# Ledger of designs, part 26: VHH binders against Putative uridine kinase C227.14

Target 1, 235 residues: Putative uridine kinase C227.14, of Schizosaccharomyces pombe (q9utc5)
Amino acid sequence: MALQVDAPDVSSYDELYNRAVELLKHQQRVLIGLAGGPGSGKSTLCAILAKAWNERFGSEIVKIIPMDGFHYSLEELDRFDNPEKARALRGAEWTFDADLFYSLVRLMKKITDRELYAPSFDHAIGDPVVDDICVEPKNRILIFEGNYLLLNKPPWSDACKLYDIKAYLPVEHSVARARVAHRHLVSGLCATEEEAIERTDRNDMINLTFVEKNMVTPDIVLQQLRLKTVKTSSL
Below, E stands for the ipSAE of ESMFold2; O stands for the ipSAE of OpenDDE; V2 stands for 0.75 times the mean of E and O plus 0.25 times the DockQ between their complexes.

## First folded at step 12 (VHH; framework vhh_7yz9_2)

Design w6 (from v3 with S30R; at its last look DockQ between E and O 0.78; V2 from the best seeds 0.75)
Fold by ESMFold2, look of step 12:
Structure w6 (fold): chain B 235 residues (1-235), chain A 117 residues (1-117)
Amino acid sequence: as target 1 above (235 residues)
Amino acid sequence: QWQLVESGGGLVQAGGSLRLSCTASGFTFRRYYMGWYRQTAGNEREWVAFITWGGKTIYADSVKGRFTISRDNAKNTVYLQMNSLKPEDTAVYYCAAIPEPGDYDYWGQGTPVTVSS
């Protein structure tokens, strides 16, 4: 099986690129906050954009900083009032260390002339990895991506004042639901389709709705990717 | 209001060592990089070292291999171990939280270090 990504209406991607490039004429670093709910395809889109833009520039001028690295660790969640609930609802906005994220955004905006580090998330470990992403002076465009980047709630909303460009990738709910349920099944988080759908409805779709209802106004609304699933043989 | 208090400076012969300390209060220490800067009269502050909230260290070329920054989150304290000191290291040393916790620049009194020939 080969996944094909098709985005025939690329005007919003071109708009994002053109705005970022124009800002680079006047400042060393451009910060993009790119939000989308669960199942929106934001991580895939960011990877595609970063690859394309880095190829155009001939260097790694784009660095992606996923919000995943700002999950509270499982150890930290175990210190919550209801640790079992915190673990079960991991992915809700309150299970992220938003203050640490805000500190990082401020840091990356202020210090542009030496290497700095941000956490990542290791899916095999299932937890954040401290200091895993190196941001260098050549990384003049930083794309922060995640569910809650544009959430209208401090400190997420404070970080929004620091992004040069606020971008949002909307997703139709039935598409998001199908994508997230499939991901839960394939990853082994859920053993059956029924379990995956139930988990998606009780957690991920609630988080998606929360983002949609509580978002600051984006500067640009991005067009959805068309993810094609194609049947292929090994040969 | 948050504050940073430096200590440990003094007069040292070239080739000697000093250990600087900085105690922080009024902000969530573990959520910030900590760092050291230094300044001689008539010049801008010069960056010396950073330590990430996770403990990774980053140094200016002029001190790499001679200075070691460390932090103790339980004590809200950052340290700078300075070895193989040179007369060029003579300066007032300041610690910093990066970015500034309250959107305001704050510089304490600093701690003066004099390295004699």
Scores: ipSAE 0.637, ipTM 0.853, lowest interface PAE 1.6, mean pLDDT 88
Fold by OpenDDE, look of step 12:
Structure w6 (fold): chain B 235 residues (1-235), chain A 117 residues (1-117)
Amino acid sequence: as target 1 above (235 residues)
Amino acid sequence: QWQLVESGGGLVQAGGSLRLSCTASGFTFRRYYMGWYRQTAGNEREWVAFITWGGKTIYADSVKGRFTISRDNAKNTVYLQMNSLKPEDTAVYYCAAIPEPGDYDYWGQGTPVTVSS
C-alpha cells in the first residue's frame, strides 16, 4: 500500500514565491507561516518548494522550520498531571511548547546577521532534537510549517502576527484521514490498520477540525496536494 | 517582573581574566537564548556572545577564542569567562534574554569591565 503523492506543479505556488521575493527587496528576511492540518501534506510541500526556490536563487535562501520540533518531550509529558493522557493525545495543540515557538519566531525576526538554531523532531526517537537546524544569514526566507501556526489563540496568534505571509494548505477530510492512518501504520506507531484508523479518528481528525475552526484569515490559500494512488483496503 | 542582575566586573590588567555572572528571574529561563552585550560611552551596544537553550555558543569575531559563554538552567544563570583581556574590551557589559519582549528595556544595570594597559 503505497500512498504516492504526485509532485505538485511548483508553478501553482508562484504567487507565494512572488510575494516573498517582493518583500525581500525591502527587508533582509521573510517569515512565512505555512499551516495545514494533519494529513495536508504541508511538510512534503515545504520540502518541494524549498528545493525549487533554492535552485532558482542559486543558493540556500529558503530554510524550513517545522513546528514538530516544539513538541514537549516524552519526559516533559510525563510531568503533566495526567501523563497517560498527554502521551495518548500527543499532537494536540497543548502538547506543543507554544511559548518556546513564539520565542524562536521573535528571535528569527529580530536577528538576521548571525547563525541561529532551531529544534527538529526525530520520528524514530519520538522526541525533539535541540539545536539541530542551523539558520544562517543567507537563509532569507524562513518557512515555519505546522498545524497550529495560524491559530487565533495565544501565544500562537502572537507568533502569527510576526509572519510576513500567512499561508494555509487545505485538505479534504477523507484524504487527510487516509494519509494519516497510513502514516501511523507504516511508521509503526500503530500495529494494525484498525488501531491506525481509530487513532486517526480520535486524535488527528479532531485536531484537523480544531485548526479549521480556530485559524486566522490566511493571506494565501494554497492548492491542495494531489495523491496519485491511495490503495486503502478498509478506508 | 523580568529581572537580570549582572556581576563580576572590575579592573584587570591586560592579559588578565574575569568571569561575569548574570542571574535571571521573572521568566522561564530555559525558553530563551541568553547573551552578553557591551557598550562604551558614546557608542552603540554590541553583541559579544550568545548561548542557545541547548547550549550552543555563538561569538563575535572580536572575542572568539578568548571568551566563553555558558549557562546553568537550574540556577537561572549565564556566565561569561573572559580570558586574555585587552584594553579594547573595556566596556559596560550587559546580560540579555534573547529575544526580550518588546524593546531592549529588559537590560540589567550592567557590570563595568576596565582593562588597563
Scores: ipSAE 0.844, ipTM 0.923, lowest interface PAE 0.6, mean pLDDT 92
ESMFold2 (binder alone), look of step 12: mean pLDDT 79; pTM 0.798

Design w7 (at its last look DockQ between E and O 0.72; V2 from the best seeds 0.00; counts 0 for: pae E 2.2 > 2)
Fold by OpenDDE, look of step 12:
Structure w7 (fold): chain B 235 residues (1-235), chain A 118 residues (1-118)
Amino acid sequence: as target 1 above (235 residues)
Amino acid sequence: QWQLVESGGGLVQAGGSLRLSCTASGFTFSRYYMGWYRQTAGNEREWVAFITWGGKTIYADSVKGRFTISRDNAKNTVYLQMNSLKPEDTAVYYCAAIPEPGDEYDYWGQGTPVTVSS
């Protein structure tokens, strides 16, 4: 019995869409900062929203810019005072180039009439890919997605001031923990379930708590994606 | 202190070449796009070429195939090689770092004049 996963219902996010479209009546580009802690499902949600909204609008109006592209490279981490610690805690707020991120957000805010480029992150390599994401003038809604986008600390807070819409995706800690541990195992980052759980508790859950305690008030709080499982009755 | 210093401008005949340089100081050069703009008297400043922090280049249509922007991060320098120059390329050329820190989005140098004679 092949579980046909029906297209996710994105109607619960219509408010966010409508706010963005309303702003587009008065400005060329809208910046959305979408924050969520590790395991929140923010990346998946953004991908689904981008697809749905592009289809709805009839063009590639939405472009996603992940914060992951702004990791310090492994080489850069090796230049830290404690390289071992830096690598071990990769994913913490200070292991991202927040200044570069702020620079890019300002750039995207300032220049809307020509192509620009943002970094992506290659998980297989474990490093950013420079200039990998092309942002075009037709991309009038940019969704920055990441853990620390709504932090109340500079330079993240400075970037946050540039967002037209601040969106937050909350997640239950138990759900986040399970998702992140599973991801660590499946990705091969951790060899065993025990190792995956330990890493999750030591790093990711701490980061999640950090995000929750140190974020600005969002403009909109988003719901977790509900996947409708349609049981195909065997004719 | 944030500083951009342009050089390399001058008088050249149509069809000739010039190489402009811009040296930056007072900020982390590698975190910024660098660009060249030009301006004639009485007109708005227009962009000529951009180079990303990763080295990808973008050109205005009017200079494509003739101009080449490059950067040397070790020297905090951005260059504009201008070939096949035309009289319409006559302008003051400005170097910019994009964006600037804070509320403003870019910093400019003092400019270097380029005159192309027919």
Scores: ipSAE 0.803, ipTM 0.899, lowest interface PAE 0.6, mean pLDDT 92
Fold by ESMFold2, look of step 12:
Structure w7 (fold): chain B 235 residues (1-235), chain A 118 residues (1-118)
Amino acid sequence: as target 1 above (235 residues)
Amino acid sequence: QWQLVESGGGLVQAGGSLRLSCTASGFTFSRYYMGWYRQTAGNEREWVAFITWGGKTIYADSVKGRFTISRDNAKNTVYLQMNSLKPEDTAVYYCAAIPEPGDEYDYWGQGTPVTVSS
């Protein structure tokens, strides 16, 4: 089955695009902080936007920098006071290297005329990969995406002062819960649906609530994507 | 208060080599790109090289293949190995933490003068 985005109310995506393009008339680089809690679909949305905007410009003007690259490594988590707890609650705000993230945002804002590098996250290894994402001068729109980008807590809140546009993708809790539990099952993180739901409630839903209650005011609230399965005629 | 102290400059003949050092204090060294810039009298500072917190190196075209930047996080020190030096490499060399720790004001130390004679 092919997936198709069905988003009849695209006005917020157009607003985000139009604001970014207007800023490009006056500055070399535009920084977008795009937040959404676990299960919001922020990564899928960012990929769709980047593809559409890059195609429209005819170049790789958009580069996505996921917050996932700023996880503390497993080796670093093993040095925490309680490593078992740190691994079990990986994904919570304190399991990310927020200071390094803030340094990157400052760097990308200041230096626009040469190649720079950001870490990525390799899900097969389960760890960050240093210097894996190359940001080039042609990447004039940087979309940082992650759970905690708009968190009203230093240094995340300091990074918020540097984004040109703060965007938030909200999600209903029942939808987020179902999506995250499904992801845990499909990825093999959990063996059964009961285990996946329990893990989601114990970790991811707590993280979602934390974000919702501790967030700076976004400039744009984005509409959710509606994914539609395209049926095949092979049957 | 954070500080960067450059050293290792001097007089050297063309074709020679020189190794610069820069010792950092007052900030978490490993969380920053480190870099070298150089400046001749009456001109703006010119970027020379960066090294990422992960150790990847990036060079200006004018020095690529001749200069090597490196860092030692245990010693809070960044180095610039300069080989095949030319008279046009004559400048005061400055190290930098990127982005600047703390305030947004540009901070530059005294630098370390390098003179390459013919």
Scores: ipSAE 0.522, ipTM 0.804, lowest interface PAE 2.2, mean pLDDT 88
ESMFold2 (binder alone), look of step 12: mean pLDDT 81; pTM 0.815

Design w8 (from v3 with G102T D103G; at its last look DockQ between E and O 0.76; V2 from the best seeds 0.69)
Fold by OpenDDE, look of step 12:
Structure w8 (fold): chain B 235 residues (1-235), chain A 117 residues (1-117)
Amino acid sequence: as target 1 above (235 residues)
Amino acid sequence: QWQLVESGGGLVQAGGSLRLSCTASGFTFSRYYMGWYRQTAGNEREWVAFITWGGKTIYADSVKGRFTISRDNAKNTVYLQMNSLKPEDTAVYYCAAIPEPTGYDYWGQGTPVTVSS
């Protein structure tokens, strides 16, 4: 059953838009760090906002840069002291290349007059795709989206200093748990509902709590996305 | 310590070729874009070419089709192959890691290129 994402009222995010546009009067590019824990719906929200704002502006002014592109590759994880643990806990803060991310944010902040590239993440292959996202001068609003963008620990905290707007998307733990478990099952990462739930509890919910406890104060707290979760009978 | 060392500059006739090299040390080379800039006396430094982490290349319009930037991560080296050189290409060429770590540009000493008519 396709999770019909009731399109959130985009108007509830007008404050974020207005802040970004106001900054554009005085600077060439605006960097938005949009953080949310697993299951928050941050990726979906960013996609909706990008589409809506681009339409409103009449050009591709918004570009999304997911943090997922900064996962260590599977090959890189195999170089860790405990490769099995690294793979099992993929998605934890330390399984991302935070230094590379910080480098990219600095790059996007400094250079605005030419094309640049960022990595994406291919879920089908389970690895980043280097140089897959093209950022052009016309992309004047960059939305970085990810779990750990507002962490109060370096180098993530250093990247936070570069954001013009720090946005946080909260989520209820019960909602997050259900969403993430469902995602694990549907994606085939987990073969059974029981396995999906276990993975969610052992990894994703821990990561969610970690984000909540270790984040800097955001400039704006966004309204939670109300996604109509089709009640699968067993959850 | 952060270090960039350029080499390969010299005197060449118009239409000739040069290959510049830059060896980097003191930082994780593979985590940076690398680029070449050039500067003439009394003018601002201008970018010439960039190469991304994955090896994508970006060129200034003035050098497109003539210059080729490449990198060897195993050697921490970035190259600039310059073909069909013109007198207007005369400048001191500098290598850079992009972005710099601390908000200011780290530059090497540069290598001079002189193209005679």
Scores: ipSAE 0.805, ipTM 0.904, lowest interface PAE 0.6, mean pLDDT 92
Fold by ESMFold2, look of step 12:
Structure w8 (fold): chain B 235 residues (1-235), chain A 117 residues (1-117)
Amino acid sequence: as target 1 above (235 residues)
Amino acid sequence: QWQLVESGGGLVQAGGSLRLSCTASGFTFSRYYMGWYRQTAGNEREWVAFITWGGKTIYADSVKGRFTISRDNAKNTVYLQMNSLKPEDTAVYYCAAIPEPTGYDYWGQGTPVTVSS
């Protein structure tokens, strides 16, 4: 007997992989800027791609650097002119330290022969953790992922000049809205569907629209991740 | 216009110690890795040590355990404490901000260190 299970269809992204590997023939490190607005599924996609590509290559050639590590800390937001607004709207473009992000992209482009460090975001701490992600010379493909990586506004747009490949993951608004509202509900951020939708509309959907209207032209527009049914052996 | 000014070099006997300083101006010091490189005549410049934005230190194998890099963001200064010096450490020492603040390489005069027996 055989089982049918759903598995991610990674083959839809072979063009991106092949382009990155071709560039590695001529340079030590390839930088991919992978953007998508809230609810696009970019973080899930990146994690799935990194796992699949590392398995295919046989080593940890891919390292993901999420933009989330570049949130201003809560302490930093409290020093803003309007701290209550800054905390309430955390996730908007201006609540990220874009200059530090740009400095990191420049650093990772320039130095490829020793370990370097990037910040992460720790959900248990609820804040960034400095020097938490180690990038080693073997990590020859770096995927930066986040909402604003392709934003046509300095310094985000300056970082775009350094990515070897600019990738964008679009999402249909009704899908994004449903995904984000669901996350707010199941995470406990909102107690009801009504609250989750209202929060999504007043923050996340505004951020999504902002990205869509203010983005540099990507090199590759990605498809949403699809599942495919595969047959497996019986247990 | 940004600047890095190295100081503290000199002549020292093998087994001795020396502390180098580098004062920075013209850029936001805390937003950069700081580092030290060294160069001997006829050779390419080699990396010695980095210190990250968060103060984590990274060393070349040849100096690990003997050299200590540190930074004082309030004074825009990076230091290199060099202990147990060997004749092979003889070089001109340069500090660096990484990535460089204007996007092009700049190397000052450095500070010469000579280690003799």
Scores: ipSAE 0.535, ipTM 0.800, lowest interface PAE 2.0, mean pLDDT 89
ESMFold2 (binder alone), look of step 12: mean pLDDT 79; pTM 0.790

## First folded at step 13 (VHH; framework vhh_7yz9_2)

Design x1 (from w6 with Y104F; at its last look DockQ between E and O 0.70; V2 from the best seeds 0.00; counts 0 for: SAP .725 > .668)
Fold by OpenDDE, look of step 13:
Structure x1 (fold): chain B 235 residues (1-235), chain A 117 residues (1-117)
Amino acid sequence: as target 1 above (235 residues)
Amino acid sequence: QWQLVESGGGLVQAGGSLRLSCTASGFTFRRYYMGWYRQTAGNEREWVAFITWGGKTIYADSVKGRFTISRDNAKNTVYLQMNSLKPEDTAVYYCAAIPEPGDFDYWGQGTPVTVSS
């Protein structure tokens, strides 16, 4: 069953593209903060946009920087006052190194003529990988992607001030819930569907609500991708 | 208060070596790229080397293969090992943390390096 991603609703994505390109006429690098709660599909969207834009430009002009790379490590969580809670609620806003993220955004904003590095997150090991993402001068559009990128509290809000474009990807709670639960199951984080659902409700849905209630006004609100299930007729 | 204190500069003959140190205080060292710049009288400050959080290093072409930047997060210190020094390397060397909020870089007082022919 090949999930044909229908061409994203041309309107909001094109608008985002046009805004970014317009800014590139006047500045070397454009920073896009793309926020969406858990299950919003922001990672998938960013990947699609990056591919499309890179193809259009004929180079890797777009680089995605996930916020996930800024999780506190498991070791760091163990240094919290309540390590068990910290691990259990990993993914909550306070389980990210927001100051480190802010530092990176500042770096990316100010330094455009040399390579820089950002952390990634390895889900298999459950920890960030330091300096795993190389950002080069040719990467003139950076898309920061994450849950808390548009939060109205420091230091997230400070980072937000540095974005040239603040984009938000809304999602229906029911859709988010289903997506996240499925992810937990497929990834092996949860052994059963019941466990996956419980975790989703206890953690991810709370985080989603938190994002929605505590975000700055975005410059653009993006539409969800319409996934058409193309029934491959078994001829 | 942010503080960067450079040391290790001095007079050295061409072909010689120096090791510069910079000790940082007043901020979370591990959350910043660290770098070295140099400046000669009447010229703009130029970057020499940077080191990332994870220890990846970037060098200006003029010093590549001769200089090595390193960091010790436990000591809040960044180092610049300078080998095969040339008269053209004569400058005041500055340590930088990148960046203080609102600023491009935070600079130390500098340490002078003089390479004699």
Scores: ipSAE 0.785, ipTM 0.889, lowest interface PAE 0.6, mean pLDDT 92
Fold by ESMFold2, look of step 13:
Structure x1 (fold): chain B 235 residues (1-235), chain A 117 residues (1-117)
Amino acid sequence: as target 1 above (235 residues)
Amino acid sequence: QWQLVESGGGLVQAGGSLRLSCTASGFTFRRYYMGWYRQTAGNEREWVAFITWGGKTIYADSVKGRFTISRDNAKNTVYLQMNSLKPEDTAVYYCAAIPEPGDFDYWGQGTPVTVSS
């Protein structure tokens, strides 16, 4: 018996895949800057694409480098002029170490013949984990993903000159708001739905609007991930 | 202007050891990979080792197990401990911040190392 289940429809991203693979014919490494505001679903999308593309290519050609690892640590935020504000508004553009991010993009573009390391973010710890992501020469497609990758402000805008492909994942504001508030409840950051919505409105939605108003023109605008019905035997 | 100053080179017999130092200024040291390269006359510079801002170390195959890179962020200094030296290690050694902190590639004067047979 065939069962019908919903599975991610990755075919709507074939243009991005094909552009990246075409560039690989002429260069060792392709850098994709994939931006989307809070609640856009960019992290989930990137994980699904990396899995699908690595399977399609037959090796771990894709590596994801989330911008989350470039948060200033809580200890670093405590050294800001106004630490209370910095902690309260964590997630805003200025609470990320943009200079370090730009340095990493330059490093990954320049050095392709040995392993290198990038930080990650551990939500259980609530802070960056240094040197947690290993990038190897076989990782020929690097997807940098985050809120501010296409921000029209140095050094983010300087990093844009280094991406081979600039991609943007837009999201409807009511959808983003609901997703982010839910995430705040599930993670335990907020105790009640009312608190989660208020925090989302005063921080995350402001950050989303900031991105939308201040980004460079992307090379490709991505569609939100859709599901398609497949038989279980075809999975 | 950012600056890198290498020191600690010299003449040593094969099998011996040297410790190189590189003092940095003019950039936020703890936030850069630091590395060592070496160059013999008439040849391209060869990568030797990297150390990440988090302290992970990465080595060229030719020096793995013999050389150790380390850093002291309080002193803005990166080190290269070179043990079991071979004549093939003879070169001028340069440190680097990766990527370069400024608009231009900067190579210091280097520190010469000569390993006699």
Scores: ipSAE 0.602, ipTM 0.845, lowest interface PAE 1.7, mean pLDDT 89
ESMFold2 (binder alone), look of step 13: mean pLDDT 79; pTM 0.794

Design x2 (from w6 with A96V; at its last look DockQ between E and O 0.75; V2 from the best seeds 0.70)
Fold by ESMFold2, look of step 13:
Structure x2 (fold): chain B 235 residues (1-235), chain A 117 residues (1-117)
Amino acid sequence: as target 1 above (235 residues)
Amino acid sequence: QWQLVESGGGLVQAGGSLRLSCTASGFTFRRYYMGWYRQTAGNEREWVAFITWGGKTIYADSVKGRFTISRDNAKNTVYLQMNSLKPEDTAVYYCVAIPEPGDYDYWGQGTPVTVSS
């Protein structure tokens, strides 16, 4: 009853790496926007790529900046017109501070010669942690990863003009649904499989569909890691 | 239109102190790093200090330990406390929002600081 990752397919990943390395010959920093909907496995993929690329390059050249640090805080959501709805639908595009994210992308593109900071998300406290991720000049490849990085809606679409490479990790809906529902069960967010599926359909799958229908054209479409499916009946 | 207005400059003896202030308007202040640059006559502007959204501070080597940057998000204001001033700190000091809020690179008049030997 565990998700497993097979060895990564190197073809599209090699293409992404080779493009990034070629750009490094002409610029100090390369920005990669890597999008995938809920349940796509994008966070796992980014961690694997960063580890592999840092090893191949011989230094910590890659830094990952997850979009989840740009959630509005719970305090901020409580100031929305309908706070109960905002908390219930957390993860939807409008529950992220897109303007702050765009400000961060512009900052990282402009300033490359000193340390800078980005927020993270702490699941134990259930909220963003400001200034938690340190980006240093040695981090010459920044991978921004999240659901909405390639969304064709300002300011996300404005950030797309700043990424050197736009990458997308597609996922089949049945696979995404199973992964997200399982995550809701094991995290304790939902007590039963029926609750987990209902929550997944009500929120995460709507968000996945929204991304698929409203994204700019990526430069590279990445192949999936082969993740083993956990049996839901074992719960 | 967005604006940054610097104040607090003046003449001070070496070893003395000054506090610069910068008031921002026309943009969402909390979404930007704030900072200070300075320019000596005939030279390019040089970075002095940045302060992050969360209040972490980042300083140029030449001012570290002597200058302190701070921000008050409720008042849309950033400050630079300048202690142990040296004649080489003589410059026009400019407040910045990073990245700039508009589509253009705009810097105000600045606030002159003169440190007498």
Scores: ipSAE 0.588, ipTM 0.829, lowest interface PAE 1.8, mean pLDDT 88
Fold by OpenDDE, look of step 13:
Structure x2 (fold): chain B 235 residues (1-235), chain A 117 residues (1-117)
Amino acid sequence: as target 1 above (235 residues)
Amino acid sequence: QWQLVESGGGLVQAGGSLRLSCTASGFTFRRYYMGWYRQTAGNEREWVAFITWGGKTIYADSVKGRFTISRDNAKNTVYLQMNSLKPEDTAVYYCVAIPEPGDYDYWGQGTPVTVSS
């Protein structure tokens, strides 16, 4: 069942694009902070936007930098006062190295004429991969994507000050819950649907609520992607 | 207080080698790119080499293949191994942490390197 992503609702995405392009007339690099809670679909959206914009520009003008790369490593979590809790609640705001993230954002803002590197997250390993994402001068639009990018809390809020555009992707809680639970199951993080749901409710939904209640005012609110199920006609 | 202390500079003959060290204190070393700049009298500072958090290295074309930057996070130290030195490498070398929270690079006091022909 190939999920054909209908052309993004033209209005908010085009607005985001137009804003970014307008800024590029006057500056070398544009930083977009795109926040959305767990299950918001922000990663998928960013990928779609990046592809579309890159195709439009005829180059890799857009680079996505996920916040997931800024998780504390499992080893680092083990150094917390309560390692068991830290691991159990991984994904909560405090389980990310916000200072490192802020450092990267500052770096990307400041240096535009040489290659830089950002961490990625390997879900199979369950840890960040340092310097795994190369950001090149040709990448003139950086989309930082994550749950806590628009938090009204330092150092996240300090990073927010550096974004040229603050974008927020809202999601219905029921949709988020279903998506996250499914992800947990499919990824093998949870062995059963029941476990997946429990984890979602205990961690991810709490985090979603936290994001919603503690975010700065975004510059633009993005619409959810409408996924059309294309019935693959059985040839 | 942020501090960068360079060492290892001196006089060396052309073709010789030096190893510069920079010890950092007052900030979380692992969260910053570290680098070296050099400056000659009357000129602007030019970047020489950078090293990322994970140890990826970037070099200016003028020093590529001759200089090696490295870091030891446990010691909060960044190094610059300079081989095959040329008179053109004569400069004051500065250690830098990038980026300083004030949106500028933090610099050490510098260590002088003189390469005599």
Scores: ipSAE 0.778, ipTM 0.889, lowest interface PAE 0.7, mean pLDDT 92
ESMFold2 (binder alone), look of step 13: mean pLDDT 81; pTM 0.818

